# VH-VL binders against q9umr5: the designs that were tried, part 47

Target 1, 268 residues: q9umr5
Amino acid sequence: SYKPVIVVHGLFDSSYSFRHLLEYINETHPGTVVTVLDLFDGRESLRPLWEQVQGFREAVVPIMAKAPQGVHLICYSQGGLVCRALLSVMDDHNVDSFISLSSPQMGQYGDTDYLKWLFPTSMRSNLYRICYSPWGQEFSICNYWHDPHHDDLYLNASSFLALINGERDHPNATVWRKNFLRVGHLVLIGGPDDGVITPWQSSFFGFYDANETVLEMEEQLVYLRDSFGLKTLLARGAIVRCPMAGISHTAWHSNRTLYETCIEPWLS

## First folded at step 1 (VH-VL)

Design n2l (framework fv_nofazinlimab)
Fold by ESMFold2-Fast, scan of step 1:
Structure n2l (fold): chain C 268 residues (1-268), chain A 123 residues (1-123), chain B 112 residues (1-112)
Amino acid sequence: as target 1 above (268 residues)
Amino acid sequence: QVQLVQSGAEVKKPGSSVKVSCKASGGTFSSYAISWVRQAPGQGLEYLGYIIPISGTANYNEKFKGRVTITADKSTSTAYMELSSLRSEDTAVYYCARAEYSPWLGDYSFDYWGQGTMVTVSS
Amino acid sequence: DVVMTQSPLSLPVTLGQPASISCRSSQSLVHSDGNTYLNWFQQRPGQSPRRLIYKVSNRDSGVPDRFSGSGSGTDFTLKISRVEAEDVGVYYCMQGTHYPYTFGQGTKLEIK
């Protein structure tokens, strides 16, 4: 009787990371069909985000077809960006709740262990040189790198985030907006102690200006222009913001209090 | 680095129009609002309005309603302030300045300024 | 429009002595987000204005620590702990809380 749940993992991650989340769902919503997609696991999570969107799209079509009452998406970290694009490119999705777990919805600008592993000599101030090249845009991390000091390069070179956010024009923008607006609820989750997503407010569509002062969602041009429907969703009461302190990046999918407060209410 | 470079001095007759340019560098044009402020000789600062170049959105001080127009050319990273129906009281140095944007606040800070453009209105 | 009133308008100071400039607004400058958008600018003779202070008390990069801002609501102060020769110029307060943005009349700091 509960709608099926589809889970999309993050960078260098796999379906195994969600074992606690599955336990919580089984306890509170017994009988829920939960599918954790095991595509683009580990190093394959570095593949360009548009490639990942195509693969995940193929995987979710049969699941959505079997659930005429609708499905829920739980999308973690980088996976939240995959789900953003998925909802825009699918003309026929039936997603009720899109639950975004600490995803850099406006991009990433911070020195993290993941970036240092990939680019060990780069500081956040210099990574724009790699990421905004054609070669760099073949890596998922660079698809959402958003340097607030080189916004003109971001707008010109980002092959993914700038397009799905409507920050740069695309022929499909009108269709993508119509498709995204079919979502029932956009549930945004994140917090100040994440330690990876920088600024953490990116999970709530806030981001740095060129002085590294965070401007919230309502101050963003993408919101003001209603480029993909955020203003419309907010006006409908369809955006839920659930910040929680004390949770590190790898703990969002395994914290019971977080689950009960921010996720459980949206799994009809 | 951040730089705002303005066009040269202008001498205009009453009733004419003037268009002052402000060329922005260092990511300013895509990330910030560009505001315009004027200063009459020996007087204080007076705010005219702003433009957000990436969106083309402009807003104006009501005191200049119908006389001021602020535009932006993305291809040259240049903002323009055009003031029409010039009077001798419009004689001033006109400055462009970089500002942060917020839908609630508008351009609430002026962290970098152009060098100024003297506009003299006389018969 | 919000009226910004500065005092004094003329401030002769001896080198090495402190200087203080007052700024009052006709309305509270506290924004609904809890921040107060009060800025201080310096204009040296023949130069463009330069921002010294933003949000009441935050010093811009490169601004010496002898400059400090304080205040709340409608009453604000810019202090220079030890005036140097390069500080000669006109100082303006500015509010960014209410549109249109408005400036004080300016305070001319002169060495005596």
Scores: ipSAE 0.000, ipTM 0.375, lowest interface PAE 20.2, mean pLDDT 87

Design n3 (framework fv_nofazinlimab)
Fold by ESMFold2-Fast, scan of step 1:
Structure n3 (fold): chain C 268 residues (1-268), chain A 124 residues (1-124), chain B 112 residues (1-112)
Amino acid sequence: as target 1 above (268 residues)
Amino acid sequence: QVQLVQSGAEVKKPGSSVKVSCKASGGTFSDYAISWVRQAPGQGLEYLGYIIPIYGTANYNEKFKGRVTITADKSTSTAYMELSSLRSEDTAVYYCARGRYYYGSGSYSPFDYWGQGTMVTVSS
Amino acid sequence: DVVMTQSPLSLPVTLGQPASISCRSSQSLLYSDGNTYLYWFQQRPGQSPRRLIYEVSNRDSGVPDRFSGSGSGTDFTLKISRVEAEDVGVYYCMQATHWPLTFGQGTKLEIK
């Protein structure tokens, strides 16, 4: 018998994206109950991330309650940030493996074609003007925009990412850390050929400094201060890093080799 | 289900402007961007631009730079295309069309539904 | 702008016979995400265009399986395995890999 799997999609996405992933799981772990949460699909994925967290929380509670042996989360792209917050706000979650598929865990700072779909006249250098306004923070993509040249604005204006990363103080930080630390395994997946997540190392808690030099997780203040438990999880042996080259952003959930190497081992 | 209903035919003089509407109906809002495409009599299709109504962002084909403006009113589920400084060569059927983007699947789904078209005739 | 060239422009076909339309782009339509954003549309006389094929080879819901798309890079084909009377109209290819979106000039399919 396998633990149930809950899948959380990304920006402008829906359950359709995971048809190959479901196929792979059915082949290797037949009988697994997989629930792809069909909430905040398409344009609704632009809603503020805290709003999405509340909706997904309501959907996962009955699934977790029905599985006393635990559940696994597979969270793609923006969905990985939803799952980060979910694990922090739920004082009763029973998540074993949290599998993060190419999610911008330290934020996004990239002039990508996908972002130009939403902001056709903006560049990464000036998007901070939109995102760090109260209006901008009503959109999910701005909740994890992290401009390394305006870190003071990010820390002050980010209503989501700076708070869940413990980069800005919050009254619930201690409780959020305790809740997050109940996770069995944090499986981080990403790679240099993603083409959307910028820097790609954000999927592994690496990020740009003010000179756009990438500093890895162990050099980040959030890790060094153990703000939400990364240092504790690493010491516990609970963080798995699975980078893979040759995979574009839209292929993480449909590449068989990626599935067999990085996902399958963590679906007990 | 989605239905795009456009405003009626227009006859305009050179130098004037025209504003065509495209109302999305059929239940609740669908995930979409609204694009505008025109077709001159006996000619092919030509792309003007798009708007993402939920976000209010629009982008235009450079050929129409400064003459076309695409807007949306979310409360009435209606997109608008305004073309100014009209010339005889702007005589065409103007279509609105819906598209979706599924970034996680790599699926770009432009023009999955089209309006019925609006004939704009520019003559003196 | 990317130029889309269709061939033939006029396609007279006998009912029940196969038909094929070529579309060539001036630049590769392979996007950095590994996808090729090439589309096929049908416009019946007096009607709005209707999408038949998305991303080279995927058939839209309700489109008969006699329609198929293929190709890669700069060379694409729309094939109708058995032409029916209702297939009369103009067929357009379109690329969405490069801004702005551009269409082929159209192929008029007629029953002879």
Scores: ipSAE 0.000, ipTM 0.435, lowest interface PAE 14.4, mean pLDDT 87

Design n3a (framework fv_nofazinlimab)
Fold by ESMFold2-Fast, scan of step 1:
Structure n3a (fold): chain C 268 residues (1-268), chain A 122 residues (1-122), chain B 112 residues (1-112)
Amino acid sequence: as target 1 above (268 residues)
Amino acid sequence: QVQLVQSGAEVKKPGSSVKVSCKASGGTFSDYAISWVRQAPGQGLEYLGYIIPIYGTANYNEKFKGRVTITADKSTSTAYMELSSLRSEDTAVYYCARKGYSYGPRYSFDLWGQGTMVTVSS
Amino acid sequence: DVVMTQSPLSLPVTLGQPASISCRSSQSLLYSDGNTYLYWFQQRPGQSPRRLIYEVSNRDSGVPDRFSGSGSGTDFTLKISRVEAEDVGVYYCMQATHWPLTFGQGTKLEIK
């Protein structure tokens, strides 16, 4: 029998987005119990990420308890950050594969229409004025806004991403790292044609330096310091990188070739 | 169930201003943007602008920039559209409509107010 | 501004027969994120507009399956497979890809 799969959606999204993914899983792994969590749907996805983590935690506990052999997580876009935090705050999770579908793991810095509708007169160069306020940090999208030209503000104001990445100190950091390291596989998926996640390499823990040149994961301080376990996971052979071109942001969960190449192999 | 309820019909003189209200009930007002659209006789639908109440930010169609002001009062869950320097050409039904915070379609223009007739006459 | 052109402007149809409305945009509505932000609305006499279709082809909850949307780029179509008496009204297409949001001029559907 196959391990249960738990799916966590993204910004302004809901369980309906995963209809094709569920069809693919049913075709290749018939009998798999797939639970798509209908929490923080649509506008509720703007709630602070720590609030979302608490709600999703309460939903996943009974699912994990019923599956002593382990579970898999498939987490899309913003949902990948929720899952990052879940793996850190749960001292007894039994997650085998954590599959991150085009999630801004190092943050977001891009002029996207999603941000334009929230902040219509703002450019990526000035959004830090809103996001790095206490008020702005009450919104999920600002919790992972990472302006490479104002890194000091990001480090001091981010109430979520800077903490979960170990970029700023937190009393629970040692426990969070220990918990995260219990994951069997970290499967990172993303690509250059996503069109929303900026830089797209953020899905692979790459990010802009102060000159907007992308530095890959192995050049990041969070990796070099092993702040939450990336270097340890890579040394263990537990990190899988699966980039694919030609896939737009809303298509990661509905492309059969992507599913067969990047997701299916990790759904034991 | 969220409803958008607009203020009553207005008759205004040329050169004056009108302020139309749109009250949200049955849901969280701050979770979405409010757009304003008008319908002049024989001209169809025309977009004026929107406001994002949680941020207090508004954006306007350039055609109306300088004459239109869209505001929101979160304590009363009410959005306002004020149009100044009124002319006979501004005679129209003015609608408010719900707009999601992204290009996500589920909550974009899926809910409309009943409309407010504004007549500009001497 | 993006110009949205509907045809026909007047659409007399026999009850039970199919109807088709065309909407053409002056620029491609395919956005850089891979999505096409084209919507269809129905306005019955004396009522506010009601959204029927979002993002080209997705039908809203409660909208009968006789309504369907299709198209890409600059050419879009709304089809009604069997016109009912309740379908009388004006139909508008709208684009949200380019600022400002713009509407077609409307198509009046009438029973003949």
Scores: ipSAE 0.000, ipTM 0.401, lowest interface PAE 15.3, mean pLDDT 87

Design n3b (framework fv_nofazinlimab)
Fold by ESMFold2-Fast, scan of step 1:
Structure n3b (fold): chain C 268 residues (1-268), chain A 123 residues (1-123), chain B 112 residues (1-112)
Amino acid sequence: as target 1 above (268 residues)
Amino acid sequence: QVQLVQSGAEVKKPGSSVKVSCKASGGTFSDYAISWVRQAPGQGLEYLGYIIPIYGTANYNEKFKGRVTITADKSTSTAYMELSSLRSEDTAVYYCARSRYDSSGYYKAFDIWGQGTMVTVSS
Amino acid sequence: DVVMTQSPLSLPVTLGQPASISCRSSQSLLYSDGNTYLYWFQQRPGQSPRRLIYEVSNRDSGVPDRFSGSGSGTDFTLKISRVEAEDVGVYYCMQATHWPLTFGQGTKLEIK
């Protein structure tokens, strides 16, 4: 039988966005129990990511407890960061495949309509003043804002991303790394035509340097230092990279070819 | 120009509760944080807490935690501060105030204040 | 909680003369984003507080240029270059760097 699948949505999103994904899973793996979590929907997706992590944690515990052979996570956009933190804070998770659909794993540095709705007159170059303040860190999108021109401020002010990436010290870092390493497979999905995640390589743990030149995962200090286990996972053969061109940000969960190529093989 | 308009003066008995309103007029309520500050007669300013209406999250000064509740109704652009188990020491003018970021990224804490609501706790 | 200490608490001043108010914090107000969240407010008799200065030295629109703020770390100053009759009131400093937000005791400015 197939392991149950838990789905975590993204910014300004809800469970309805995954109707096609559920159809694909039912076609290829009939009988799979799929739970799309209806927490932090719409505007509530702006709540601090640590608050979202606690809420999703409470929701996934009974699902994992009922599936002793393990579960799979499919986590979209901002939801991929929630799932990264879940895997780190849960001492007893039994996640086999963690499938990250176009999530800004190293952060975001790009203008989007989402940011303009919240801060309508701000350019990306000025968002560091808002996001790296006490008030800015009360918004989820600022929790993973990563301005490559103000990396010192990012490292000091980020209440979420810098901590889960091990870029800044935290008392729980060793336990978080141990917990994260229990994952069976880390499946990274993204592509150049996404149009929202900037740089798109953030979905693969690549990111801008101070000159806005993208450095890939293996060139990042977090990988080289093995801060939360990426180097260990890669050596174990547990990291899967599945880039695909021609897919916009809102289409990752509704493209059949993407599903068959990047998701279906990891749903045991 | 956004204006914050508060409800009228209240006289309450010890042990009762009071609920003060703060209505934003002329602007977009959801883009701001609304804080509550009080001032006892002839004394200084004391911070109670805030709400960010956009997602309904409130936080409170530990001194008042358990007695104060701050809420917001986005449809009417109105924030509320409710204080329970009233004591004579709660006699004060209660103010709401707005905080926001400007277009240049400067944090403008308390850029607009309400007119204040006098709450008298008397037996 | 961060303690904000103002001095003097009572400030009698002659019309047209300068006035200076000090505000000291028990902890540095420099936040990790490089900003210092120190504010100055004026409260005229019977009125709500009005913000004069935000982030140490930035003057609000409509605030006369005779008001200026300065300082860093734990020591801050509000200066009025020439006091007018309308300046009578209580002046408060406030910090927003550390939770909870805290105010100084207030400085009452009076014309002698």
Scores: ipSAE 0.006, ipTM 0.540, lowest interface PAE 9.4, mean pLDDT 89

Design n3c (framework fv_nofazinlimab)
Fold by ESMFold2-Fast, scan of step 1:
Structure n3c (fold): chain C 268 residues (1-268), chain A 123 residues (1-123), chain B 112 residues (1-112)
Amino acid sequence: as target 1 above (268 residues)
Amino acid sequence: QVQLVQSGAEVKKPGSSVKVSCKASGGTFSDYAISWVRQAPGQGLEYLGYIIPIYGTANYNEKFKGRVTITADKSTSTAYMELSSLRSEDTAVYYCARHYKSGSYPRYGMDVWGQGTMVTVSS
Amino acid sequence: DVVMTQSPLSLPVTLGQPASISCRSSQSLLYSDGNTYLYWFQQRPGQSPRRLIYEVSNRDSGVPDRFSGSGSGTDFTLKISRVEAEDVGVYYCMQATHWPLTFGQGTKLEIK
């Protein structure tokens, strides 16, 4: 028998988006119990990420309790950040594989249709004025807005991402790191043709410096300081990097080749 | 070590406006938010609003919205609270207080307070 | 707005005896990040409020260990294990989980 799989969707998304993923899992791992969480769907995905973390936490506790052998998480886009926080705040999680599908792990700095819908006159260069306000931090998308030209504002204003990444101190940081390190595998998936996640290397803990030159994970202070355990996980052989070209943001959960190459090997 | 020093007592007529200052010393002014709280004689504490100096953004308790304006001058490390259309019930000691990290909603709160400014509204 | 209710409002205590103040909120103060933004302040006569306890149970630096905070959800307590003369004043609870920030009515602690 296979470990249960819990799926967490992204921004303006719902469980329906994962129908192809469920088909693939049923084909390769028949009998797997897959739960796609129907929380914070559609417009509710704009709720503050800490609010979403609490709701998803309540939903995953009974699933994890029924699976003493462990569970797998598949977390898409913004959902990958929710799962990052879940692994840190849960003292008793039993997650084996955490599979992150094109999630902005170091943040987002790019113009997207979602931002234009919510803030029509904003450009990426001026969105920091809205996102780093108290009002802006009540929207999930602003919780991971990371303007590389205003890094001091990001560090002081981000109520979520800067804290989860250990870029700003938090009283619970040591406990969060200990909890996160219990994960069996951190599987990072993303690619250059995503078209939404900017820079796409954010899915692999890379990000822009002040000149918009991408620095990879191993050059980040959060890695070098081992702030939440990335360096320890990499040394342990627990980080898997699976980049793939030719996949747009909305296709990560519906591409068979991607599934067979990057997801299937980590579902035990 | 951060200290907040407020302007002196004011006596105002009904219908006028008052502007109270709160000057920060020690630490970096842009690293924290400033809240304003008032206390009528013999009464409890009532929250007015806050400002985040690094963005110049302010938010107000609905009860005072339209009458209160909170501003900051980063060059002098000074926050201001202006209350207009004064009534006798606005007679109170007005306090400023900091929130350690600026830019966040003010959930982590009020570890350093000013000495208070008595505002008396009398005809 | 979240209503914060303190009891008792008047608390006469004998020097050296323990004192306890209750604070109840009209809504849960557990925030979505797992933290509870409940604070306790002391206001001595003629002085500004001084924060004693942050996030339910954490004592500020310089605050004597005879002060302790506890509670969860909607029910919180500030305890003074052994009251001293310098503890005279009004004690306020405050919530910062829900906008706007709101305070309890205050509890006046008096000797005798």
Scores: ipSAE 0.000, ipTM 0.398, lowest interface PAE 16.9, mean pLDDT 88

Design n3d (framework fv_nofazinlimab)
Fold by ESMFold2-Fast, scan of step 1:
Structure n3d (fold): chain C 268 residues (1-268), chain A 122 residues (1-122), chain B 112 residues (1-112)
Amino acid sequence: as target 1 above (268 residues)
Amino acid sequence: QVQLVQSGAEVKKPGSSVKVSCKASGGTFSDYAISWVRQAPGQGLEYLGYIIPIYGTANYNEKFKGRVTITADKSTSTAYMELSSLRSEDTAVYYCARVPRYSSSWYGFDPWGQGTMVTVSS
Amino acid sequence: DVVMTQSPLSLPVTLGQPASISCRSSQSLLYSDGNTYLYWFQQRPGQSPRRLIYEVSNRDSGVPDRFSGSGSGTDFTLKISRVEAEDVGVYYCMQATHWPLTFGQGTKLEIK
């Protein structure tokens, strides 16, 4: 009856964080098979994103194969980027709704405690020196660090985000775009009170220009060039935008009003 | 609004350990880091270290590494600073202070706890 | 570690007069990003510290404009244009350019 749901967690996270989300799904869609993937938990979430994509791919293949009617993905924070790449590298995915919970789709540019733990003396303005090194690209958080003041370094050094966004050329870009476009719905969720994702509009494919003014998705070259299919999906009516104020980063998966408004309608 | 409330004054013998608590109220406990700072009589403030409660990870000033341990209990929204092998020169007021996690501009140290006097005497 | 030195350590001031506190660092606090991570805190008698100034010269919200910060490199100054009774307390500078974070010794402002 209801399609299975696969949940992918975020940075320094694990399946346990989704207890409330599972309760909500059980209440509104009883009988839904929900699998929260226990891969790259805690410190392992710092592993390079391409390594995580490979591991999650191996875990989702048998789940998708058992669900010919399709599956839904709910992907939180950094997990949303894992799911973005997963949808691009899988030739035969059958994902209906891809629900992105406050994920930095255009990248991150802001001081966060996670970065201060890894790099205690670094500020957002100098983190590019660490992240855009070969060593820095071995950390997941640096894979989506997007310094708007050093866009040339981002384009050349980003081993992950610049490639999946089609901002730098890759031999597989055409196939990745074709695969991503198989998705039924792209549901984007985020808000101004998140406090972690900076700018928060990154969850909706908006991002800073060189003056730190946020440009929305429709003003991005990635959208205008349709590099991985955003313009095509929007034209199909397949992109859903659900911003909500008053929700902090760790609360997206445990707020009932958010669930009922932004997630529940897409769990057919 | 976040407020930090610390445990009461302690009197300890040299060689013992002390564990000071800092309970946070208001806001989400996981949305900020907790720093620990001390002030000995007649001296300036000394930074001990911090903890980020969301994953329980702490970082320490080299001066105190091996003697200081900072932990957090998310279920009670409480951070702890434990200092071992106490010496008379550890006599000080110990403060916890919030470091905002996620501001684009990094400021830190607002608010502070009320302080805990730790006296080390024979 | 970077040493932060404040002067004077004791500052008696007549109500309504200006006051000035100096903070000197043993190393430049100018970071490679062009920012200087120097902060000023106020501690009123019996209270915990309160942040007044961040990044040399920026006032925190709610801080009166009679407070101003200035300086560069290794020399920094906190000025109070007209001291009021509520300004009594100890003032501290702090650097966050170099790990570990370090503080000045404090300057006690008293009304004469």
Scores: ipSAE 0.000, ipTM 0.364, lowest interface PAE 17.1, mean pLDDT 86

Design n3e (framework fv_nofazinlimab)
Fold by ESMFold2-Fast, scan of step 1:
Structure n3e (fold): chain C 268 residues (1-268), chain A 122 residues (1-122), chain B 112 residues (1-112)
Amino acid sequence: as target 1 above (268 residues)
Amino acid sequence: QVQLVQSGAEVKKPGSSVKVSCKASGGTFSDYAISWVRQAPGQGLEYLGYIIPIYGTANYNEKFKGRVTITADKSTSTAYMELSSLRSEDTAVYYCARGTYKLTGYSRPDYWGQGTMVTVSS
Amino acid sequence: DVVMTQSPLSLPVTLGQPASISCRSSQSLLYSDGNTYLYWFQQRPGQSPRRLIYEVSNRDSGVPDRFSGSGSGTDFTLKISRVEAEDVGVYYCMQATHWPLTFGQGTKLEIK
């Protein structure tokens, strides 16, 4: 009897992307009930992340209620940020393993086809002008845009990431931290050949300083201040780091070796 | 099922502009990009650009940037390609084509309109 | 821009015999998502192009199984196992990995 698994997709994505992941789970943990949430698919993935959090929350509540032994979350790319917020806003979640597949946990600062699709003439150096406006914050990708050269604007304008990371004060911060700390395991997966998540260490709570030098999680103020519980989780032995080279951004959910090494051990 | 119907042939003088329409049917407009491709008589295919109608986002091949404008009217499921400052070498059949845009934003043509002959001559 | 080079440009074939068309790109067409965005189109005289093959080797609906695509990286092939009279036309490869989308010069298939 394995705990149910809930899968949350990423930007411009849908449940179809996880067909190989479902095959791997069925092979190694036969009988596992896997629900891939078909919410905010394709273009709808551009809607504000707080809107997506509400929708996914409504979908996961009945699944969690039917599984008193607990559930596992597998959350891909942008979906990992949705899951971060779900764990904070739900005071009754029963998540055992939260498996974050190459998600920009400290934000994104890189030129990608995603940005060129939305803002064809923008470069990463000037996207802050759009993203840190009220209009820009109506797009999910801008909710986690983190320009290290305009950190003051990020801290003041980010309506999502700066709040869930505790980088800016919020009335609910204490409750969100308490709720997040209920998670059994935080499994962080990512790698240098991802090609989309920039810096790739964002998947491990590392990020650029003002000189674009990457500082790892333990050097971040959010960790040092224990703003949402990372330091407490690490001390508890609840954080798992599983970096793997040679995997591109859209291949994390379809690589068998990655699955066997980083995901399978956490699906009890 | 999937059908793209283009406007009729045009004869234009050098220096003028032409605007070709492409009306989509069979549920092809909201979730797909519309690309524009041209073919000079007896020559190969050349990509001009695309539009993603739901967002109004258009992108152009640098060769035509500043002369080509691609627009869409969602209410009539019609895309338009306007080419200005016409030259004799712009004489070609202009095709619209439906394409998936996936994560790259580039239209990947799968169904094509019948084509519109644009002749530029004095 | 990515240059797509086809060979041969003219392909006379006897009915019932196989035909093969090569397409070479100046850059790898493997995209970061693991997909290779290489396509084959057929254009019969006086008609619009019709897509035959998508993403290297997948046949579009209604395309006869005598058509097959193969290749990787920068080197691709379209094969017709047994040429029929209806196959007469110009065949184009196209890449959609790199902006802008680019086409090969075309290969004219004729019955000899």
Scores: ipSAE 0.000, ipTM 0.381, lowest interface PAE 17.1, mean pLDDT 87

